# VHH binders against Type II restriction enzyme MwoI (mwoIR), part 25

Target 1, 363 residues: Type II restriction enzyme MwoI (mwoIR), of Methanothermobacter wolfeii (Methanobacterium wolfei) (o59646)
Amino acid sequence: MKNPKFTENQKEIEKEEFEFLQKLNFIIKESLELFNTNLKNSMKFINYITLPIIMASIESKSFNPFSEIIEKHIAFILNSKMNSLGYKFLPLGYSSDLTYENDNSIIHIDIKTANLENPSDFKDTVPLGINQSSYPGVLDCKIRGKNIKADCKKIKVYPNIPTTYNNKLTITNALLFIYPDYKEIIDEIREDYIAIRELISINLKDILTPIEGSLEEFLNYKPSNEKKRLEPILDNIVRGYFIHDKLRHEFSENVEKDLEEFEKKIIGIAKKLKEREIKPVAILSISIPNGELAPHYDDEIVSGKSWGSSFRYHYKKSGNSVFKGLDNKASRAVFLHINKEYLPVLKKYFDPITVYELTEKRL
Short names: E, the ipSAE of ESMFold2; O, the ipSAE of OpenDDE; V2, 0.75 times the mean of E and O plus 0.25 times the DockQ between their complexes.

## First folded at step 11 (VHH; framework vhh_7mjh_2)

Design t03 (at its last look DockQ between E and O 0.59; V2 from the best seeds 0.00; counts 0 for: pae E 5.5 > 2, grease 24.6 > 24.2)
Fold by ESMFold2, look of step 11:
Structure t03 (fold): chain B 363 residues (1-363), chain A 118 residues (1-118)
Amino acid sequence: as target 1 above (363 residues)
Amino acid sequence: EVQLVESGGGLVQPGGSLRLSCAASGFTFSSYAMSWVRQAPGKGLEWIGRIDTSGWTSYAPSLKSLVTISRDNSKNTLYLQMNSLRAEDTATYYCVKRSGDWTYFQHWGQGTTVTVSS
């Protein structure tokens, strides 16, 4: 059976989605200078977070030290601007943390960050959780590389959030922030940090006396599905020594000298992190189709990698995804900001690049 | 029973080179990461570096240009090549077996003493 034409209700849904997208685009574009100022203010305190950033980089290969900072500043701006424009903050549980209401709708906004060096996180697509869409996703029930499949056409990936809340329309948006990779700065000190952990580890007998059993038994103990006790102890000693000035003079002089040299390197890394521009390389604003618009976006909203537990929205399927039920040719995905220093790299991933402007032409 | 026996220590002149060996027995040598550690008289232990089962090495940054760790799995032997030796390299050098990343050192060798002096 052919896809039905858009109903009048579906056209009204897309009108509401488009109008909110325009409002969101205006808010973010108007706020870029405040966002930049807030980021710069956070960087005044980089010395206090540089060691935690280094420590986290050991645990994660795909680490961006500024992702959380960026996300929190944008969330603050959105909460302020949305409230000042008459949207009431409305946390619902099993919804996004940035949920708002007005007379007509319940708004869900998610802030996504992507590393410029990992284009699978931003090029043509955006991953979505089950609380970040109301549109049922197409499910692919084949096992890659095997002759095993099922007919899954009767089922979809079903989200947690409804298409409406008591006659208020669900509107779902993503703000995608693409930022620079910081691998070279972190790699500069990663080996040094590993060496410091090893140094502390072999000298633990200077500060830790076994009570019953051996230090080896104590430190190598691994509770079920948890790290060996050595790992949290080393992390704790590192925090105590470098953040809180504890345990100073508890090690031999040569060990203390090496710890002091590492401290100087932390300070140097903090300066390099502060000097690296942390503004997003690009900002993309995305309107995610409401589930009442099915089946019109079935080829764009599909199951994510966790088969049935997540979604992926291909916002650049067949070019740019558009509001298919509206007379205009408005895109559901809009660039709000481009850092011109990265334009040559961005052109490898996007063509064309058209950036939203604040001023509307009035007739 | 795990046994680690270091050898190759002795007196060496400043600027010289020395290769230390560690003969391993009592375990499947190729399945374990290995480390070198040293201790100068009256000082705390100093980590030199490690080599994992794939041959990937990590070194203390202050020593990285001066030392090379290697292994010969066919001989169950760990090596430490040291170049441009200085008086501050005078120490007892230990071979250490590890069972994996962030395992507290399970077995230490007896050590071999290197003295750098005219």
Scores: ipSAE 0.186, ipTM 0.712, lowest interface PAE 5.5, mean pLDDT 83
Fold by OpenDDE, look of step 11:
Structure t03 (fold): chain B 363 residues (1-363), chain A 118 residues (1-118)
Amino acid sequence: as target 1 above (363 residues)
Amino acid sequence: EVQLVESGGGLVQPGGSLRLSCAASGFTFSSYAMSWVRQAPGKGLEWIGRIDTSGWTSYAPSLKSLVTISRDNSKNTLYLQMNSLRAEDTATYYCVKRSGDWTYFQHWGQGTTVTVSS
C-alpha cells in the first residue's frame, strides 16, 4: 500500500530526497581521506593486478580496472557509515548496488563509473538500469543528440523498483566516479601485449599437445551466439603463464625469452600506474527522481540505449544546476570531489559545476 | 583461392639488410591483418610481427628493433624490412594471412629462404 504522504506529492517526495542527498553527501565527503588511504593500500599489490588490467583494457577501451577497486571501497565505507546514521542494510535482490532502510524510506544507492576518454558515459546523461530507479522513463523515439525514428510512439519504461515499499518511500541515488585516462600507460604496452598473444598463438600446438590432433576443431568451435574460443584460450594461457607460473615449460626457448622481457615491461607499467595516484577526477552525487514525480521529470528521464532495459537522466539544459533541481532550489547533482586539474575538461560537460562543501558552491 | 607468394630471400652477409615481399591474391587484402613468421632449420616457428588493417604494427620483442612491417593495399603486397641481420636470422620466412586480430593463421605462403653467412 502506497503511503498517502508521498503519493503524487512532489513537495514531500523531493524533501525526503533532498534530506537524504545531504546525508549521503556528507558521508562521502568526510570519507574521502579514507578512500585515499584504502586506495594506497590496494596499490601495494599493483604488480599482481597489472596484467589483468592490461588484458581487460586492451579488449575494452572503456574499461578502467581501477574502478572496481574504488567501487569496492565505496561500498565498504557506506556500509560502515550508514549504520551509524540509523540506516539498516537491506538487500532486496533486484535493486541497486546497495540498499538501506530507515523509518521512512528504502534507499537505493547505485555506483557508477565513467572514464574521461569516453565522455558518452557522462557528458549529458546519467545512465540508469531498470534496477536503479523507480522512475518510469520515457521510451522515446530518440536519444538526446540522435535522430528521431519515424512513427514511433512514446511509451513508459517501467523499472523493477517500485515507487514505494508499503509505507516507505523509495529513494534512489547514484554516485558517479569519473576517472582519468590511463590510456597512455596502456598504450605503451599494447603492442607488446599483442605480440605476446601472437607468440602464444603461433605456438599453441606445442602448448596444447594433449589435443593436438583436434586442436583446430577445438579452437574453431563456436557455440551458439558466442565467439570462437581461441581468444579466451589465449587469455587463459597468458594468465597461466604470468599469473600462475604453470605453463612456462610448454614454451620454446625463444618464446620464453620474449615472455621474460614482457614480464619486465609489466613491472614497469605497474610502477607507472602506481605513480599516477589512481583517483577519480570527480565524484558526482545524484538524487534520482522517484517515480511518483512523474511526469515532472519526463523530459529529463528517457530511455537509454537498450530501449527498454535502461534509461538516462539528462542534464539540465538551462538554469543554475547540473540537473533538474529539487523543488527548484537545490541541485539533484552535486560534485563531492573535483580534481582541479581536470576542471577545464569537466566544464565542457558540466555547466555550472556545483561542488559540495559547507555550502554548495559553483565552480 | 588465397595465394601468398613470398620473395626477396637470398644470401646476405652479417650486418646486411634485406626486404622481403609477399604478393597476396584471392582475397580482399586490405580487409585482413597479415603477419610474418619464420622457421630456422631444426627449430620451431617464430612469430616476427603483424600489421593490421589500419596499418598498426606489432613485433616480437626480440625483433622489434630489427624489423619493420608495412603493406601496400593498392598492390596487395606485404613487406618485411630486416636490418642488421645475424646468422641466427637464417630461416625460411613466411607470409601469413590472419582471419582476425586473434585468430589462427589461415593461409601460408611457400616461404622465402634467407641465409645470413659470411
Scores: ipSAE 0.216, ipTM 0.658, lowest interface PAE 1.9, mean pLDDT 82
ESMFold2 (binder alone), look of step 11: mean pLDDT 83; pTM 0.830

Design t04 (also named u04; at its last look DockQ between E and O 0.59; V2 from the best seeds 0.00; counts 0 for: pae E 5.0 > 2, framework grips)
Fold by OpenDDE, look of step 11:
Structure t04 (fold): chain B 363 residues (1-363), chain A 120 residues (1-120)
Amino acid sequence: as target 1 above (363 residues)
Amino acid sequence: EVQLVESGGGLVQPGGSLRLSCAASGFTFSSYAMSWVRQAPGKGLEWIGRIDTSGRTSYAPSLKSLVTISRDNSKNTLYLQMNSLRAEDTATYYCVRRSEPGDWTYFQHWGQGTTVTVSS
């Protein structure tokens, strides 16, 4: 049974959303220093994570090497703070990254990361997955005027999250961390890594000699529709050598020399990464409309990246807020942190910018 | 049939330079990354470097400063420029193509090789 208080009651729903948004904003803002301090501790181990970062970046795409660290760290902070405020952690499975319960609400918090040089993740819309909102969004054939499919029919995207859990209102928030791009650092070693893979590949027969049977058969084994094993095996050997103290194979002298040179480069990249400031360019706190507010926000949530699996909350390029406001009193999207050096860049995507200090202010 | 024919090998003095060529036929050359490898007498295969379809190159770390790989798609030819040659660079040099474009599988196609001897 739906709670009569919230059923088709836009004002009451938005009130709850606003109150929580303010609370969350306060928590995050107070925790920024702690966040920054603790993040530095992770950098003590940068040497151990650099290679995995490089490996993950092989596709020549911009990659934030610290995204996972950030996500884990912010989750930790939120858990601590939310618990201290009386919120009960409530894992529901198919939900946002974090879920909490109080007397009146089930709260979902999704942590998002984006890179400044990949503006598709944040420039026009906030992407929402089916586990990140209770709003039945309209999936249109267009995203900001760009056709996704010609002559397609509009459909609704129904998320996994209900608008209410029993009599408790679903509140969904997103925290978007926008970081600078570290692509230039990764790109310095990308080709070297490729070289290492090739080097190992050419010696693969020797490396895998201890394997009983036909090497060709082994490498060509294709369970179901999976790709050939070669690539994963190469990566495995790389990890064995560089991460597990050469336990995978004893290479020839010439190959070892090359690998040692690569190792030196890894160390160099690790140093560069460590020297870079790992701070978000911006932190954006977003209150996602509850599904009961449909169709009040249908014009704002009208597109997704994929049919039936996601939708997008659109930024407004004009008006008094980045997103449609909460009863025109407050923005649903608030910057909790902005690096002022990047303000001109951010203004290309966010205009106006609502920031949270002690109170919301428009920049 | 895929054909790779290396040329340009010979006797060279230490400190000298040499440019090897690989003529490719029987496939769309521009669609494949190409590699150079070498084998010294009594030694295993040594990967030298690679050039992808976009012209991006990767080299063995120890050889990076000594070699340059290039390609001319209009001529279906792969090149290996070697500078400051040493005795240890004495080997048979092979042009190699993988089985499929962008594939990391085994080198499937080899030339006959061209021999480089570095000696005073």
Scores: ipSAE 0.409, ipTM 0.770, lowest interface PAE 1.4, mean pLDDT 84
Fold by ESMFold2, look of step 11:
Structure t04 (fold): chain B 363 residues (1-363), chain A 120 residues (1-120)
Amino acid sequence: as target 1 above (363 residues)
Amino acid sequence: EVQLVESGGGLVQPGGSLRLSCAASGFTFSSYAMSWVRQAPGKGLEWIGRIDTSGRTSYAPSLKSLVTISRDNSKNTLYLQMNSLRAEDTATYYCVRRSEPGDWTYFQHWGQGTTVTVSS
């Protein structure tokens, strides 16, 4: 029996998942204007955070400079709304981003941002960490390009979240915010930041005097698995100089000139980022199947490259993923917002597009 | 013993071009990123640029259009091509290597320098 039927318990689980999805969609749709207002107000401080954004982006080619800020604003709004509806926040250490409890359920909401230019992060699929699902994923036990294969039918990718906790159903949702790529703006200053670190490095003897041992020994020291001391020292000096006005005038005039030119570039980048208007291209709400629903979603929740350390939910693989046990076959993934300017691009990735609409009804 | 020997400096007219060389010995040249640094009289050190083991370059923004760094691993030689030279390019030019392979270690190994004078 390859395809067992849904049990009555599994159908009841899906009813509860669907009912929560509808509540969450209403909350988020109601809150969209407040989110946009709060984010716009945060852009008033962009000069203060531009250097930290540049510093955080130096290793990552796909870094979204605002992802953490966006996620914090969404979390703030959700916490307020969920609390007012009788959900108790649970500050668990490594559950999903947001965990809540009511009389019947434990709610996990994971907030994700994706770059429109990286469709593997959002097209028909959403990545899941082991703390973001209760569904055991299918383990891929083949090595691509080799005649090596194991029979792994007995083993799944096991997540950290249980299907129930103290007789309360675990419900897991993702909110996926798709944003435009900001890489080109950050890229134009990344090389300048590297150059400033080199400039400070070669002039470091002006402000560091060894007392015991050589400066080389001090700066090349690597405690445990940390970076060598030179790199964090350079980044610390940069923070001191540009954020805190420390070390000003400690370098030669030509070095100070170069530092001032970089400061002007930071201000220019901040202006470009502010002018870009940070708005989501699309917002997608996704109900992730509970693990008690296995094996009904096995072809949709799978491990790939990670070999058991994470998985992906293919919410649109081979069509639309639906609440398979419900008569209405409602979608598990619904768009809450689409920026009209990007609709042609989105239709390349999604067809059809199911949109949640808030309907006012006069009585 | 690590040795870096710069050559090719001298007197040049404004608007001219000059190519500096750095002969490297005592280490596996192809395993290290290399840099050029200069110092004008009475000024602080100025980082010119870097070339890594794969040949990727990074330059100080003020010099990016004026200089080109290259390397020949078969000859253990680092090069600095400078064009459209100006009086402010008058400096001693140093070939420098980090103390160990990898990024962001201290610059322990400096050449003796070669002096470039841009004057009519």
Scores: ipSAE 0.332, ipTM 0.810, lowest interface PAE 3.8, mean pLDDT 82
ESMFold2 (binder alone), look of step 11: mean pLDDT 82; pTM 0.818
ESMFold2, look of step 13: ipSAE 0.197; ipTM 0.663
ESMFold2 (binder alone), look of step 13: mean pLDDT 81; pTM 0.814
OpenDDE, look of step 13: ipSAE 0.092; ipTM 0.587

Design t05 (from s03 with F102W K111Q; at its last look DockQ between E and O 0.48; V2 from the best seeds 0.00; counts 0 for: pae E 6.1 > 2, framework grips)
Fold by OpenDDE, look of step 11:
Structure t05 (fold): chain B 363 residues (1-363), chain A 123 residues (1-123)
Amino acid sequence: as target 1 above (363 residues)
Amino acid sequence: EVQLVESGGGLVQPGGSLRLSCAASGFTFSSYAMSWVRQAPGKGLEWIGSIDTSGRTSYAPSLKSLVTISRDNSKNTLYLQMNSLRAEDTATYYCVRRTTEWYTGDYTYFQHWGQGTTVTVSS
């Protein structure tokens, strides 16, 4: 049973959203120092946390090796703070990263990370999964300004999250952490890793002797729109060798030497990464409109990356604000942190930038 | 039928240089990345290096300073220049056709092999 207070009541819904946004903003802002401290502690294990990431990703794309660490730390901090404020953790399985319950609302918080060098993740839209919002999105033929199919029809994406849980309003927030690029450091090891894969690959038949008879077919199998099996298998073998030391194969002396040298290089890269500042360029707090607010935000909440599985909250086109405001006054998106050094870059994507301080200021 | 025929192997003195060739036929040579692999007696396979369709090369770190891989698409030929040869470089050298480019992230196993050419480094 829907709460009559919130049913088709834009003002009341937005009020609740705004109030929670303010609370969340405060929590995050006051917890930034703690976050940094915790992150430093994690860096004690940089060799172990960096290696798997490097081995797992040799793509040319920029990758933040610390993204998972950041997400976990933030989640930890939020959980602690939310609990202290009387919110009860309420995992619903299909919900966002964090779900909480209070007397009047069910709160969903999604934590996202993006790289500055990959603006597609944040420049025009905030991506949302179907498990992150209660707002039914409209998928258009145009995604990120590109037509997917000339004759495609618009479809609605119905999220997993209802607009209300009985008498409680669904509140959805996203925290976006934009980080600098570590590509230059990763690129130092990329070519070496490729070489290591080649070294291993040539011996793959011997390594995978139990399935030798069907190895070619097995390795060449490629499901539609998926990577070939060989790549992840090779990565797995690399992990087995370097991380677990469980690879039951003897390589030639030269190959072993190369593997050892590669390990040393990885350690070196890890040190370099550790020496880099691991701070977000910017932190955005975003209140996603509740689905009951449709169609008030239908123009802003639009297509996702995948049909039926995601949608996006678009930035306001007018350039006057990042997102459509709450009650046409307060912004749904607030910068909780900005590295001033990157302000010129950020302004390319955000204009104006509203920064949350004791008093919100536009930069 | 895909054919790869290595040549240029033989006896060479330590410190010497040798250039191996691989003649390719039965496929569009220019469309495939190629690799050199060797196997010393009683030892496992060792990847030496690869060259993609764009001419970009990758080498085993231990051999990078000692070898150069090149290709002539007009002749359907792959080359391996080896310098400062050592006794440990004694091996059978194979030309191998790859199915994909190494730099694209689409790694493949080595699909087609030549018969190999034997290099013996001895005083």
Scores: ipSAE 0.383, ipTM 0.761, lowest interface PAE 1.3, mean pLDDT 81
Fold by ESMFold2, look of step 11:
Structure t05 (fold): chain B 363 residues (1-363), chain A 123 residues (1-123)
Amino acid sequence: as target 1 above (363 residues)
Amino acid sequence: EVQLVESGGGLVQPGGSLRLSCAASGFTFSSYAMSWVRQAPGKGLEWIGSIDTSGRTSYAPSLKSLVTISRDNSKNTLYLQMNSLRAEDTATYYCVRRTTEWYTGDYTYFQHWGQGTTVTVSS
């Protein structure tokens, strides 16, 4: 029971996975200019959405204010292109971002973003949820206790996606977009935002005059099964004041002045976000092995730190991961784009870097 | 009964420095986050900054280079160091008790206030 050979069925699976990877790479590379243009065009609205972005980023402790917005735009562009080429969109594709079918396959594509300054999210690996793979992962745990030591590698962690659906092969891919970190820009305004929430909080009496009885008791009430009342009220007042131009002149003059100064700082942050230009640092296209290919990728697909509730695909664990059953030894992970301004930083993590180029040939 | 007593106010010249103290009693001081707030005559309340139970501070950005908040849990005392004082810093300064998790997410209304100490910055 050493390294078993690929069966003919396994070789056919890898041929289908490779052929789809080539089609996906062509589609995305051909659409790259449109992705970048749509992102740039949406920056005309940055002045109007900067406060909501700041609020969401600080509350979630995220320092990439654009990630979910960008992922939505990328998904829209990709879906439009796939539909125009005859792939049928499947809206009930479970938890995958995009699901399609053709005559032979059910295709799952997940769009992921990573911060360039957090290499554990992209360097040699891609995180997978249990809904983003059909390949059973090896449980990577070592139990070290007083009376027990164990290495859990014999335990498989089974994902939710089957290897076939309705007699069609399941194909799973990830698109990984690496972006610059926006931490410095968000940190610059973090203290100002905290200060504004505090300022509003201590002056709530100016705008909550109709509340009879103890305002302190009202604002600090914590129902046994509900959130505290203060935080939603503060968020509502921030939105009312800055987005809707309501509640103006309800505070004293010095408080209004401080609110107006914060508004100017929001505009300054919007300008800095616009100057950063939202362009990916790199785009990586990854074919995730189908579960029928076990055990050939067992050393590359491993459970995450959560003891079997997530996975990682180590697409570069012993070099570049390839289609191991194909004679061409093509790579399963392919760079589609590199922003040249970030090459020195990227070479710290990837060496060499080879970028897919369009050809006139078609599959 | 919860008591917060500010002290150290008075008359100072522009450019001078002053340290305010807040003596706390009637509760376990080390278990609560604390804030400094001020009110200039005829103006609304201004948040200066806060300090949590681990000693982490946050400040109003316009004051960050001018003030320092510290606490001494062995003396049940909160401090506000103010430097490079200006006429606009003339105000009544209040010590305020918060919840135990102010900075980390248990955000509540400012619950207990001291009676204040007056700082006057003039020639």
Scores: ipSAE 0.151, ipTM 0.684, lowest interface PAE 6.1, mean pLDDT 79
ESMFold2 (binder alone), look of step 11: mean pLDDT 83; pTM 0.836

